VH-VL binders against o27280. Designs and how they scored, part 212

Target 1, 266 residues: o27280
Amino acid sequence: MDSMNVPEVLEIKRIVEESESVKTFIFSWDFRREVRPGQFVMVWDFRDEKPMSVSLIDPVRSEIGISIRRVGEFTDRVHGLSEGDLLGIRGPYGRGFELMGRDILLVGGGIGMAPLAALADEATARGMRVDALVAARTADELLFLDRLEAAGVNISTCTDDGSCGFKGFAHERLLTLEENHDMAAVCGPEPMMFQVMRILDERDVPAQLSLERYMKCAVGICGQCCLDDTGFRVCAEGPVFWSQELSRVREFGRYRRDPAGRRVPW

## First folded at step 9 (VH-VL)

Design M55 (framework fv_cemiplimab)
Fold by ESMFold2-Fast, scan of step 9:
Structure M55 (fold): chain C 266 residues (1-266), chain A 118 residues (1-118), chain B 107 residues (1-107)
Amino acid sequence: as target 1 above (266 residues)
Amino acid sequence: EVQLLESGGVLVQPGGSLRLSCAASGFTFSDYGMTWVRQAPGKGLEWVSGISGSGEWTYFADSVKGRFTISRDNSKNTLYLQMNSLKGEDTAVYYCTRGDYSFPFDYWGQGTLVTVSS
Amino acid sequence: DIQMTQSPSSLSASVGDSITITCRASQSISNYLNWYQQKPGKAPNLLIYAASTLQSGVPSRFSGSGSGTDFTLTIRTLQPEDFATYYCQQSYSTPYTFGPGTVVDFR
């Protein structure tokens, strides 16, 4: 509880530039405070606090990594920091991914590959066969390909513009891939995840999907905890949900909620 | 109460460009994905393109990919289809419909005829 | 792409008849199949979605069944206003494909 609800001021040990818009910030971590793939932390720059997925979990080096995409004022400030600078880290929070079987499919879009990269490391360490479908709008937005390759992951890529791999969307590429997985994990934009979930459901592949908008629910900021527009509230810890749970949620893939609880379309 | 009204269909020469519009009323436009479906004279229905409620996500049939662009202006409750490099095979009635990947095409406009010929 | 086929391409029927139209997908689409009706010179209208769910306002003489690859549309006690072209459409994945249509003509 204490380690989850009190921010610890940590020194940025190392910064990895993943792309023009994405950096991974690496911190020394005491693994008495356990962290699992699919969990997130609250990152505090002493002005504002935002949830960020954990993208690297390395107990051997006693390190965690947090990958941050530059999308606004907070992330612009964090991207301006250097090795040796300080950030507040609180957590971890939320439900992590659950691994089962011998064979896992990862489907990631853009920054959604961040939590899946950590999952790939754990699945590989457990002796699972890992297939990853990495999707982005352009080749420059494909993330973690070198890390996945180093981990022994079998990689397929697709880009909307055809600049790397299959030209098209993740679900279109998925239709051309083998159907023989014990489970899948999916993270990316909700419309992509909805289409991918549908295909996996037809193949009877149990899938877990990570939804960024439910990270705030896990820390008690409840403007985004209503999953159903009929007034039936599904307040879950997230961000990871089984596909069976999401198949009952009418909002999934159609709209999200702003901080005031108003619907915002995808 | 739900109404969709297409406009912009005209005769265009091969290689030309044209923009179609669809005015929506009777529902919260931004809550729904929208789709264009076309029908060549005497032929069946062909899905052309879809767009999410926010306009962030777009989808296209292979026959039009790279030539057509779908967009929307939620402040004006209007859907657009920008058609470039038009071919004779693009001659069709173009229907605006409410719906995309998340639900069926439950309401259709009356269509607007696009003729591509010299 | 998922290919859709319909059978028959056309049929002739009389008022009061019961007719069945079939639709086949080239791969499994679960229950993500819709049926549309189009009258000459008019826009299509949705009859059935999710293979068997009747759209609000559509008469109960229309029914849909099937899952996976094989689907049927049945019209019981055919009425004069039912003479039209019927299309199936998969909503499982993009591109969303329509069947070639079945023309139901008066005999």
Scores: ipSAE 0.006, ipTM 0.468, lowest interface PAE 11.6, mean pLDDT 84

Design M56 (framework fv_cemiplimab)
Fold by ESMFold2-Fast, scan of step 9:
Structure M56 (fold): chain C 266 residues (1-266), chain A 118 residues (1-118), chain B 107 residues (1-107)
Amino acid sequence: as target 1 above (266 residues)
Amino acid sequence: EVQLLESGGVLVQPGGSLRLSCAASGFTFSDYGMTWVRQAPGKGLEWVSGISGSGEWTYFADSVKGRFTISRDNSKNTLYLQMNSLKGEDTAVYYCTRGDYSDAFDYWGQGTLVTVSS
Amino acid sequence: DIQMTQSPSSLSASVGDSITITCRASQSISNYLNWYQQKPGKAPNLLIYAASTLQSGVPSRFSGSGSGTDFTLTIRTLQPEDFATYYCQQSYSTPYTFGPGTVVDFR
């Protein structure tokens, strides 16, 4: 079928090096094409197209940012680009985060802080109190700390190796933090998100979780969105899901699917 | 057809050691976590130990920590439970199951009886 | 550790009856609750996982419900092969714990 969503070719206006493995690519954006935290775009390097979360939304400067971690062939090529180079962008796509209440907890692991950084900006602009738990394997992989601090966010950190902040996993650190939040947003590795979701559910804190593997479902490629469930559709409009939806899915945080659709443990 | 076949259950004296084996077939063994569950005569089910598909993560019930070790050989599709410092309270049928860590146990073997008695 | 309790400890029923077994966790376990059936002299088999999802091959007369701390297993139109012991089990955190079991006997 003919696609009606042709990528727009945009010039890389600025590149921010977030870490040795993560860069944020900034583009001029026409905000008649609305974009919200939690949504993603398809990034096209004129060879391959991959979904990437929007990490910066700046209507004042008319800019968006897309943070990309170097993990494979496509991302390695994109990381080799410079300011002035061109990329194809189409979107935005997917279900974004919804904000409610006065207090929000953000829990991000690694590159999962990217969509949460955009959400932090919107929440602070609305006058919400924002607490962020930023988790990574090592200090070098903690992302957006300076940006969050500049926005007035209350930051807690943890690293698996103890190189910055609490020594341990995100869910272990979460157990030592205040329980009073009107909502939470979580993004990171699925096993981490699963453990965090369990704690938030016990605290009766409604949470939204962003599942990068389900970004393709939001653009109509539903063959990769196969979940066991009891009261939730097998393929929902990702990538953001409420914890009440995910609590009914046996596979969340436990299994992934191989190319044949078989369950494989994490 | 998924099959799990336990072996190794025998009469052993208190303080002794014993290794149980579970031979798996009908599925890709390395894709699944595995668990041991026991049942004392006339009693209910007690989770004993679990191991991840890769073998890198292991979990134990408090009653067996420090005495039992779980391991697997993915090249032989075999799960093991090494039981040391056996006590009368360890007398039970030991079941091999597929599933671990926050998952249901969807297939069970027939069980092997371990009796610890003087 | 999370403690699991079941009620009743035993019940007598006739073929064709509908029965309900309850399971309670000492703390919230969301929907990480499984139900198993064990027939006399046999290994247990999985009936229900994630509190309400029926395992493949299990008859539709079995159903599960609940979330948080309180859960139920219902068997409608009891069949002869349903006389067994039923166990709930939490998969929320290690050590995984089973309920003490409910024995379903002939009346």
Scores: ipSAE 0.000, ipTM 0.416, lowest interface PAE 14.0, mean pLDDT 83

Design M57 (framework fv_cemiplimab)
Fold by ESMFold2-Fast, scan of step 9:
Structure M57 (fold): chain C 266 residues (1-266), chain A 118 residues (1-118), chain B 107 residues (1-107)
Amino acid sequence: as target 1 above (266 residues)
Amino acid sequence: EVQLLESGGVLVQPGGSLRLSCAASGFTFSDYGMTWVRQAPGKGLEWVSGISGSGEWTYFADSVKGRFTISRDNSKNTLYLQMNSLKGEDTAVYYCTRGDYSYDFDYWGQGTLVTVSS
Amino acid sequence: DIQMTQSPSSLSASVGDSITITCRASQSISNYLNWYQQKPGKAPNLLIYAASTLQSGVPSRFSGSGSGTDFTLTIRTLQPEDFATYYCQQSYSTPYTFGPGTVVDFR
């Protein structure tokens, strides 16, 4: 595992345009270095380094994929790259998803579908029945629908504006869906995940939730944990947590901290 | 200064009901989860029930599930434990405690004795 | 449910001694472990949280260590006020469970 802490310079083999704001960057990968759904890598553009979830794990083609949303200077630079260009990759890091039972519900919002797409591939390969609730603000922001359909996943969609599927939020759509699943996995904006977790807890469905802000804690740079006077544990093993662990975090779904350590409501 | 003051513990007959209260002061009550922990005479500590700061999430030990209800009134800074269908095995000192994710059970009340006997 | 065990169930010590109490979880709980002190007729007091972090106001002679399943509480240079019962408790998941306690008595 020593080599995982040094960035390996990899060539971008292929780029998939997932939406106007999201691209998946595909790299050749040596699977002697194991990768599991829910884990992340540090992506280095030779100026800045950022954590990104692994969205494709393909041992047959010897490839991994990393899906990146355009939200700032770093991601704008990365989105400007082409096939054949180089990026530094180190990892994987963090705790991945655990699968159990026969039936799984995936609930993803926006870019949160990225780690869930990789999980869907593993769950279907295990012979599990997979239901996915894919949520976004608009139809153009729904991700991985074709990939999920090709894998045999049962898909439900919702958009805030009603441009595709149910008009409303993920938790409102979830209330109209089948209640029986052996487990669930959830990834998206924290307020969405909090509402979804509450419903799943009421249904006695054990859930795993992936929190982007805890990816830094998993690699030891703990920005959010270091600013915590309440509610966080510095040694948390992110980014994936069981709902029973998160139900005790007072801050989960309610507020975050800015770079100065001030509480900012969602 | 954080203070937790419990009340309500009395002698009750088996099958009876009792409501315990815990008055909190010295902190923003709604920011903290709260718990009840009990201790039977001469025995160790047993977690009974917990409630989130908002009151939205509640948790119970299997031994009391279906019989006890936990609630809070954030406008009055008060935690409650409603105990129904009381059994001899529920005889214990009941402690109110502030449960925060980082500092689980960092402040405890003085305890209130509940005796369930004929 | 996560089961907690403590060793020893009781020990006798003299003022000035250093003592160690152990706590074991039936499954990995990372560092989600707390230590409490209880004197006869009084409520428990939090000594240590997150396995090794001292609660504000707790004397430095108390220390905690461990992660995963095995944890220790050490009291250096035992003082008269340290004769009490000590409990470990996991805060990893509900139901939160306590160890059976260790009684520290005068020799």
Scores: ipSAE 0.000, ipTM 0.391, lowest interface PAE 16.8, mean pLDDT 83

Design M58 (framework fv_cemiplimab)
Fold by ESMFold2-Fast, scan of step 9:
Structure M58 (fold): chain C 266 residues (1-266), chain A 118 residues (1-118), chain B 107 residues (1-107)
Amino acid sequence: as target 1 above (266 residues)
Amino acid sequence: EVQLLESGGVLVQPGGSLRLSCAASGFTFSDYGMTWVRQAPGKGLEWVSGISGSGEWTYFADSVKGRFTISRDNSKNTLYLQMNSLKGEDTAVYYCTRGDYSYEFDYWGQGTLVTVSS
Amino acid sequence: DIQMTQSPSSLSASVGDSITITCRASQSISNYLNWYQQKPGKAPNLLIYAASTLQSGVPSRFSGSGSGTDFTLTIRTLQPEDFATYYCQQSYSTPYTFGPGTVVDFR
């Protein structure tokens, strides 16, 4: 079990450009070490280590994929890498999504579609009907549409500016969609997830939501992974939570905490 | 003591632009979402726009989408509403309120009158 | 968009009366319903939030009830300062919407 604590050095087998700011890095993977949608890995560039959700799980090709948005120094360095270059991968960590019923709704905002794309593949392979609501600020920021379509997913889009699909936010679009789902999975900015959760709760649709902000604590031992009110540690008990658990968390969707435990609004 | 004070309301020609301000005091401004609510003369209340505590998330009523922009300067404890392409039906008293997300609008300013007329 | 309606649009009452105002949402909004009071020439003030929770400083003669689509505001033993317009508002989903208001007049 020591192998879980030490990064394995893996070769970048393939890089897929998902958008101007997002790339998926694909690695060969030994599936004797199980990976489930909703889990994350620690990506090590031999200088810094950051948590990244697994966005592709392909046991047929023996591959995993990790989608990374360029948002800072670490991700900028990783985006500069090429096929054949090496990265350290440690994990997987966290609990994955659970599937139930026959129909699932996926609601993803921006890079939040990454773990949901892996979930879509699993749900489709199980014979579930998958509806995905893919949200972004503009059409160019919508992610995984071609991959979802190839998997047989029923896709709805919305953009803040109306450049693709419904003009408006994910929760506004959700109000116009049919209510018939056995479960939902949601990942994206917390304010978006909070609004979506309230609608799904009212419709009595059980939902799982992925909280990525505290995944920097891979082993769940540090206080930085703690949620307000409940004491949950995201990396130990998450990052995936059921909506009924999050409805009790006062800070969800309203503010986050810095390393000192102080509130920082969204 | 929480205080909200709106300013900037004047007479404007149709098609014109105007920026409203709301000065906040008595609370940690950045911890709260803020909202603009308007009331046309002799009419009821209409929600116009909301903004999150950080300013990253904004929401608009359909009647003002594409014409109005909400913003805030947390270093100055000030909320703004930039109003473009003004129409006669935008004539109203504009209230600054504290609250967004699942929060109620618990404090209101005195309002500032905007009149759009030729 | 969620449409809000109020009944009655106006009512006349005397000091000491008990009155009830109703509010209806076009779809279920759980308990995400607020009540506001507005006196002539003044800004509105919050009375009740989460359908039934009284705002701090608001007299106990005000009470709210309901969930889903149907809500009520009750004022027991009406006082002179209670003659005002009352608005319900849903905070369930943006765009947030208000009812058209109920005018409570003296008489």
Scores: ipSAE 0.000, ipTM 0.433, lowest interface PAE 13.5, mean pLDDT 84

Design M59 (framework fv_cemiplimab)
Fold by ESMFold2-Fast, scan of step 9:
Structure M59 (fold): chain C 266 residues (1-266), chain A 118 residues (1-118), chain B 107 residues (1-107)
Amino acid sequence: as target 1 above (266 residues)
Amino acid sequence: EVQLLESGGVLVQPGGSLRLSCAASGFTFSDYGMTWVRQAPGKGLEWVSGISGSGEWTYFADSVKGRFTISRDNSKNTLYLQMNSLKGEDTAVYYCTRGDYSYYFDYWGQGTLVTVSS
Amino acid sequence: DIQMTQSPSSLSASVGDSITITCRASQSISNYLNWYQQKPGKAPNLLIYAASTLQSGVPSRFSGSGSGTDFTLTIRTLQPEDFATYYCQQSYSTPYTFGPGTVVDFR
C-alpha cells in the first residue's frame, strides 16, 4: 500500500440505489492498479476526503463500485451527486480478505455487507460454496440480497424486529446453524462481529473481520491507530484481521474511540 | 488444569494499604484478561477491576477508582491488586477470575478475605 | 452504569421441580449476559454465557434465554446439588455489573 498516491478524478458512470440510505457509485477503473475485496479507497468530493470500502470489483467491465451510507455532511453531499459528476479517488489501501478452502461463511451487518458482496463475487467465481448471513435492524435495511442471489450465494437473513427471516441478532441465528465452513469473513457493527467471532472460534472456523472504523489511519491521517492489547495498528495492518489476532483485544466489541481518542462504551 | 490462587488478605485499619496477589497456572497467562471481583460478607458479587492480557489496558469500578491499582507480571504468571486508602466498605472476599473473548469469567480462585476495621 | 435486577430474590423448591429465575437490565445489553452459580462458602461457577450458551461440563438441565433487557435462567428437574445462589452479570460495558442474586433453597 502507498499512502502518498494522489487522487485521480473519475466520472460517476452509474449510481445504484441499494436502499433509502445506501447508494453504490460505479467508476471505470484501470486494473493495472489491482483491487482486492476488503480493501478501501479514499473518496474526495473536493472539500473533504473519507475512506470507503470497495463493494464491486469487475475487471471484465473495468469497473469498481463504492457503497456509501448517508450518515453525515460528507455522505449527504455525495448522495446529492448524479451520473456524470466527478469525485476524486485514491488507493486502493489496506489488507484485503484471503480466500481459503471450498466452503465459506460471510456474516454481514448493515453497510458491512458492502466489502462482503465483493468477496462473494470472487468466491463464487472461484467455484466456492458461499453461505451468507445478512443481518439488519429491519427488512428494508438488508443490503445486496438480489446481488448475492444472482451470484449463487445461499442466503440466510435475520432482522432485530423479525420483519425478514430469523427474528434476532446475527450471532443468535448463527447458533441455530450447524454447518461447518473452512473459513468465515465478518463485517458489521463491532459488538455483532465480536459475538460472531466467539462462536466461530468455538467451532474452530478461522475468521477474518474487517474493522472499517480505522481505515482513515492507513493513509496517514491518524497517529493513534493502535489496538489496546496487541499494539497492532489497525490502519497499517488492517482493516482485515484474522480472529486469532483479535481474540485477546479487550477493546474489540466493548469500546470505540471518539474524535479525541477517548474510550467510549458501545 | 487451570488454577488461580489468591493471597494477601488480612485485617487492616481504615486508611491503610494492602496488596493482593493471584498466582495463575495451567494456561498461557498473557493470552487472557484478568479480573478482581469482591463479595462483602452476606452480600452479592461486585466487579472491582480488570486488566488486559498485555497489561496495557485497565478498568475500575467507580467505588475504587483512584484508590486501587491493578497490574500483572506475565513472566511470573501473577496478577496484583494494590489497595490504598482502604475503607470499611472494602471489607470483602476478593476473587481472582480469568476473563476471555466473550467477557465472561470462566475460572475463579478460592478468594482471599480482606477485613478493614479499627 | 447498567443496573441489573433479579426476580425472585429467593425461592423454595423440591428435587424434581422446574424453576425459572429472571434477570432484567436497565438498558439493552444484546446477549452480553452470563449466569453464575455459587454454593455456600465456595467461589462462583460459570453456568451460561452469551445469554444461552451452556458452559462445558454444565448439566443440560440448565438453560438460558432472552436478549436485550429481559433474560431467564431455567433449571429443569432440579437436583440436590442445584440448591445455591444464582447471579446474572452483564458484560456489555464497564463497569460490569451483577444482579443481586437469587437464593434457591430446599422446601
Scores: ipSAE 0.000, ipTM 0.395, lowest interface PAE 16.8, mean pLDDT 83

Design M6 (framework fv_cemiplimab)
Fold by ESMFold2-Fast, scan of step 9:
Structure M6 (fold): chain C 266 residues (1-266), chain A 118 residues (1-118), chain B 107 residues (1-107)
Amino acid sequence: as target 1 above (266 residues)
Amino acid sequence: EVQLLESGGVLVQPGGSLRLSCAASGFTFSDYAMTWVRQAPGKGLEWVSGISGSGEWTYFADSVKGRFTISRDNSKNTLYLQMNSLKGEDTAVYYCTRGDYSYPFDYWGQGTLVTVSS
Amino acid sequence: DIQMTQSPSSLSASVGDSITITCRASQSISNYLNWYQQKPGKAPNLLIYAASTLQSGVPSRFSGSGSGTDFTLTIRTLQPEDFATYYCQQSYSTPYTFGPGTVVDFR
């Protein structure tokens, strides 16, 4: 599809304030161009273009949502926009999540909860039982709790400071959860995902993980998005990978690439 | 060239507070997790706290949980350690390091000395 | 918490010697072990990570080996600049714990 490679200028229909640092921008979308949870789009502010995960997929209302955290110059500019303003969107890109079985565990950290919120909507629509472990630094940084609750998701929380739920990290909280699942989906900081993957592998739970850092390598433009032993390019084969694929990659959770393509420890 | 420069170490009374800073240069600061490691005079190394590149994830040693907070300002390439309810046992050289979580501290600053004494 | 021990606590060596330092973890840490060197009055520097991978710029006379609970750092043909304190550190889980250090003295 040729249209995927050219930004479409879309009007911001609604803005939802998710937290002091996160906003969801909602656009009308033509679902003849299908979007799956776990895929990303390129967001263009007419100066810079950055990859963003799709956090809302609503074919009934013909809308998509893109959740953006304020972290730098581009995101600061986008956060300054209002309803009625314009952004360029192209995509979707990448391999999305696949749903299997009856029961799914979602483990999300910070903004990584964005693609998992879209997945939760799809899983519940399919009649799956959904358990979500939502992790953040503080209670105010936990994302999508009301949306997950409205969807019928069973929610566990953890915060580093103990301001909501378990005091500690996602993998520490996961160790206290005894529930078995047919599959899991994980999105958040790579060190968190690595620890979570190890626990799920020991429990024989197949997991899909979304590699946040590699979304910077837009489709077809960045040869640096290459995993160690396997040669996987996240823009062609990711950002979502099964745990069996990542277990063979020395880079996952251990190394990353700098702008020159050199291997650098986490 | 990667450089890390700590500042803020001074003599503080027990129960006092102090904020340490670490100025980073020579790399894209927001792409790296950062860590504080301390060393008491004549003693070994002790990991204190870590923070992810985005600032979303923080980790603390049990000896400092509830008393110390770690933060960063990616627009200023600066890492902070806010130290409250200081004890004599907190007397140490505090090192800023690049790295955290499951992989190594590959660059270290020269350290800043904090002395907690009456 | 994972406890790290080092042996010996100190050793005396001459330039040209080959020395070995041992590090032991209280539980299996796979290959999540790092080695650091600290010279008197200076900050530590990373020598080896993932038990056996040499950090860029570190001389090839340094090597690491081991997995699980038992690890070794070897320095072949010791040079004057190698007289320092050496620390192992596990990166398997928080809190990241260091060994107590091994002092490599001249004499």
Scores: ipSAE 0.000, ipTM 0.397, lowest interface PAE 16.7, mean pLDDT 82

Design M60 (framework fv_cemiplimab)
Fold by ESMFold2-Fast, scan of step 9:
Structure M60 (fold): chain C 266 residues (1-266), chain A 118 residues (1-118), chain B 107 residues (1-107)
Amino acid sequence: as target 1 above (266 residues)
Amino acid sequence: EVQLLESGGVLVQPGGSLRLSCAASGFTFSDYGMTWVRQAPGKGLEWVSGISGSGEWTYFADSVKGRFTISRDNSKNTLYLQMNSLKGEDTAVYYCARGDYSYPFDYWGQGTLVTVSS
Amino acid sequence: DIQMTQSPSSLSASVGDSITITCRASQSISNYLNWYQQKPGKAPNLLIYAASTLQSGVPSRFSGSGSGTDFTLTIRTLQPEDFATYYCQQSYSTPYTFGPGTVVDFR
């Protein structure tokens, strides 16, 4: 009965070129299967299956979008597809973001802006004031700026090379921004998220952080089931975690796992 | 016993380049981020650059951005600082230390003196 | 960038005295504050991290306190080997910044 566990073959309705390395694939979606910002789907190209965050949720048009960065063999094959081609989609999976209060800060790095773009749409639709700090290595890698602006989001940018906005990293820019938010949502590389989390914690701003590496754990594909050395199971509640949950995890922001499960420093 | 040993400090002409090395022993090198801190003669400490355990994340002080690069070779337990476009104000003792955004600078080398002068 | 200031810039003390050095951050850094000691001609050594945690091997006469923007290093019953320069350093965010140092000289 649970149709979420069986891939549905869907036609690529539209492809949006977000950057040289990022595309958003748009599909018709039956919203009887509710999908929330922060959730992901499993994308199947009839050879391999990978988790991808949902970056567009549009119930009015009955569409979802999935933004994919070209980083390996699977994503390279998917980037070669055209409008009208087919992909298998199953889900949604995972815990999505929770919205509370009247104003929210979004902090996104690179492709981490994808789930935050969907969240921005929902937050603005609810009448919240949305501030977004969008970070990337270069101006060309800043994602969703036009979409965020169209949604009425107040945008700050930073790039490592200074090609757009503040010259520096997200956490360095955040120190110069106003502190009065009811909540925050953060998605990007773990070292960025760890440093951003520290600042938000000091400002007493509750934050939710999305960890890509725990998406497969939420669907039971890999054996990785704990975030710390104590063995507590938290993978079923991911990929979105509250900062209070992550503040006690020694691995977060310091280590990741290779395909063999070995601890590898960031 | 944790040991860090810097080398490479010499007299160099303004506009020149120099690479410093830091040899680490007594711990699993790849488990730790590393940092370079400098001290000009008679002055205080200035953080220069940091690198994550894997080498994928690097950070720099504004005074050296675009001129210095930090790197590491985990197979050789060695940290590097490549210094380009050297200026007189880069004259300092350069210290290698273990630590990054998640660890204090808990062990330091003895330092290596870099003099930038004609 | 986070600016760090120390007070006093220097002080003179006698063996057996108790001394206090203060460190201020230009913005809140929670407890991400470290203290280092540097003796003449030597590399710095870590004394205290996380504002109040003594590094292994550091004598108990050293103590740290504070959070947010204001921090204190206290050395009780000053010993001859404690005459040195002391630096605070914020580990909250890059670029990491040190205070200008406090020179502790004997009287």
Scores: ipSAE 0.081, ipTM 0.659, lowest interface PAE 5.8, mean pLDDT 87

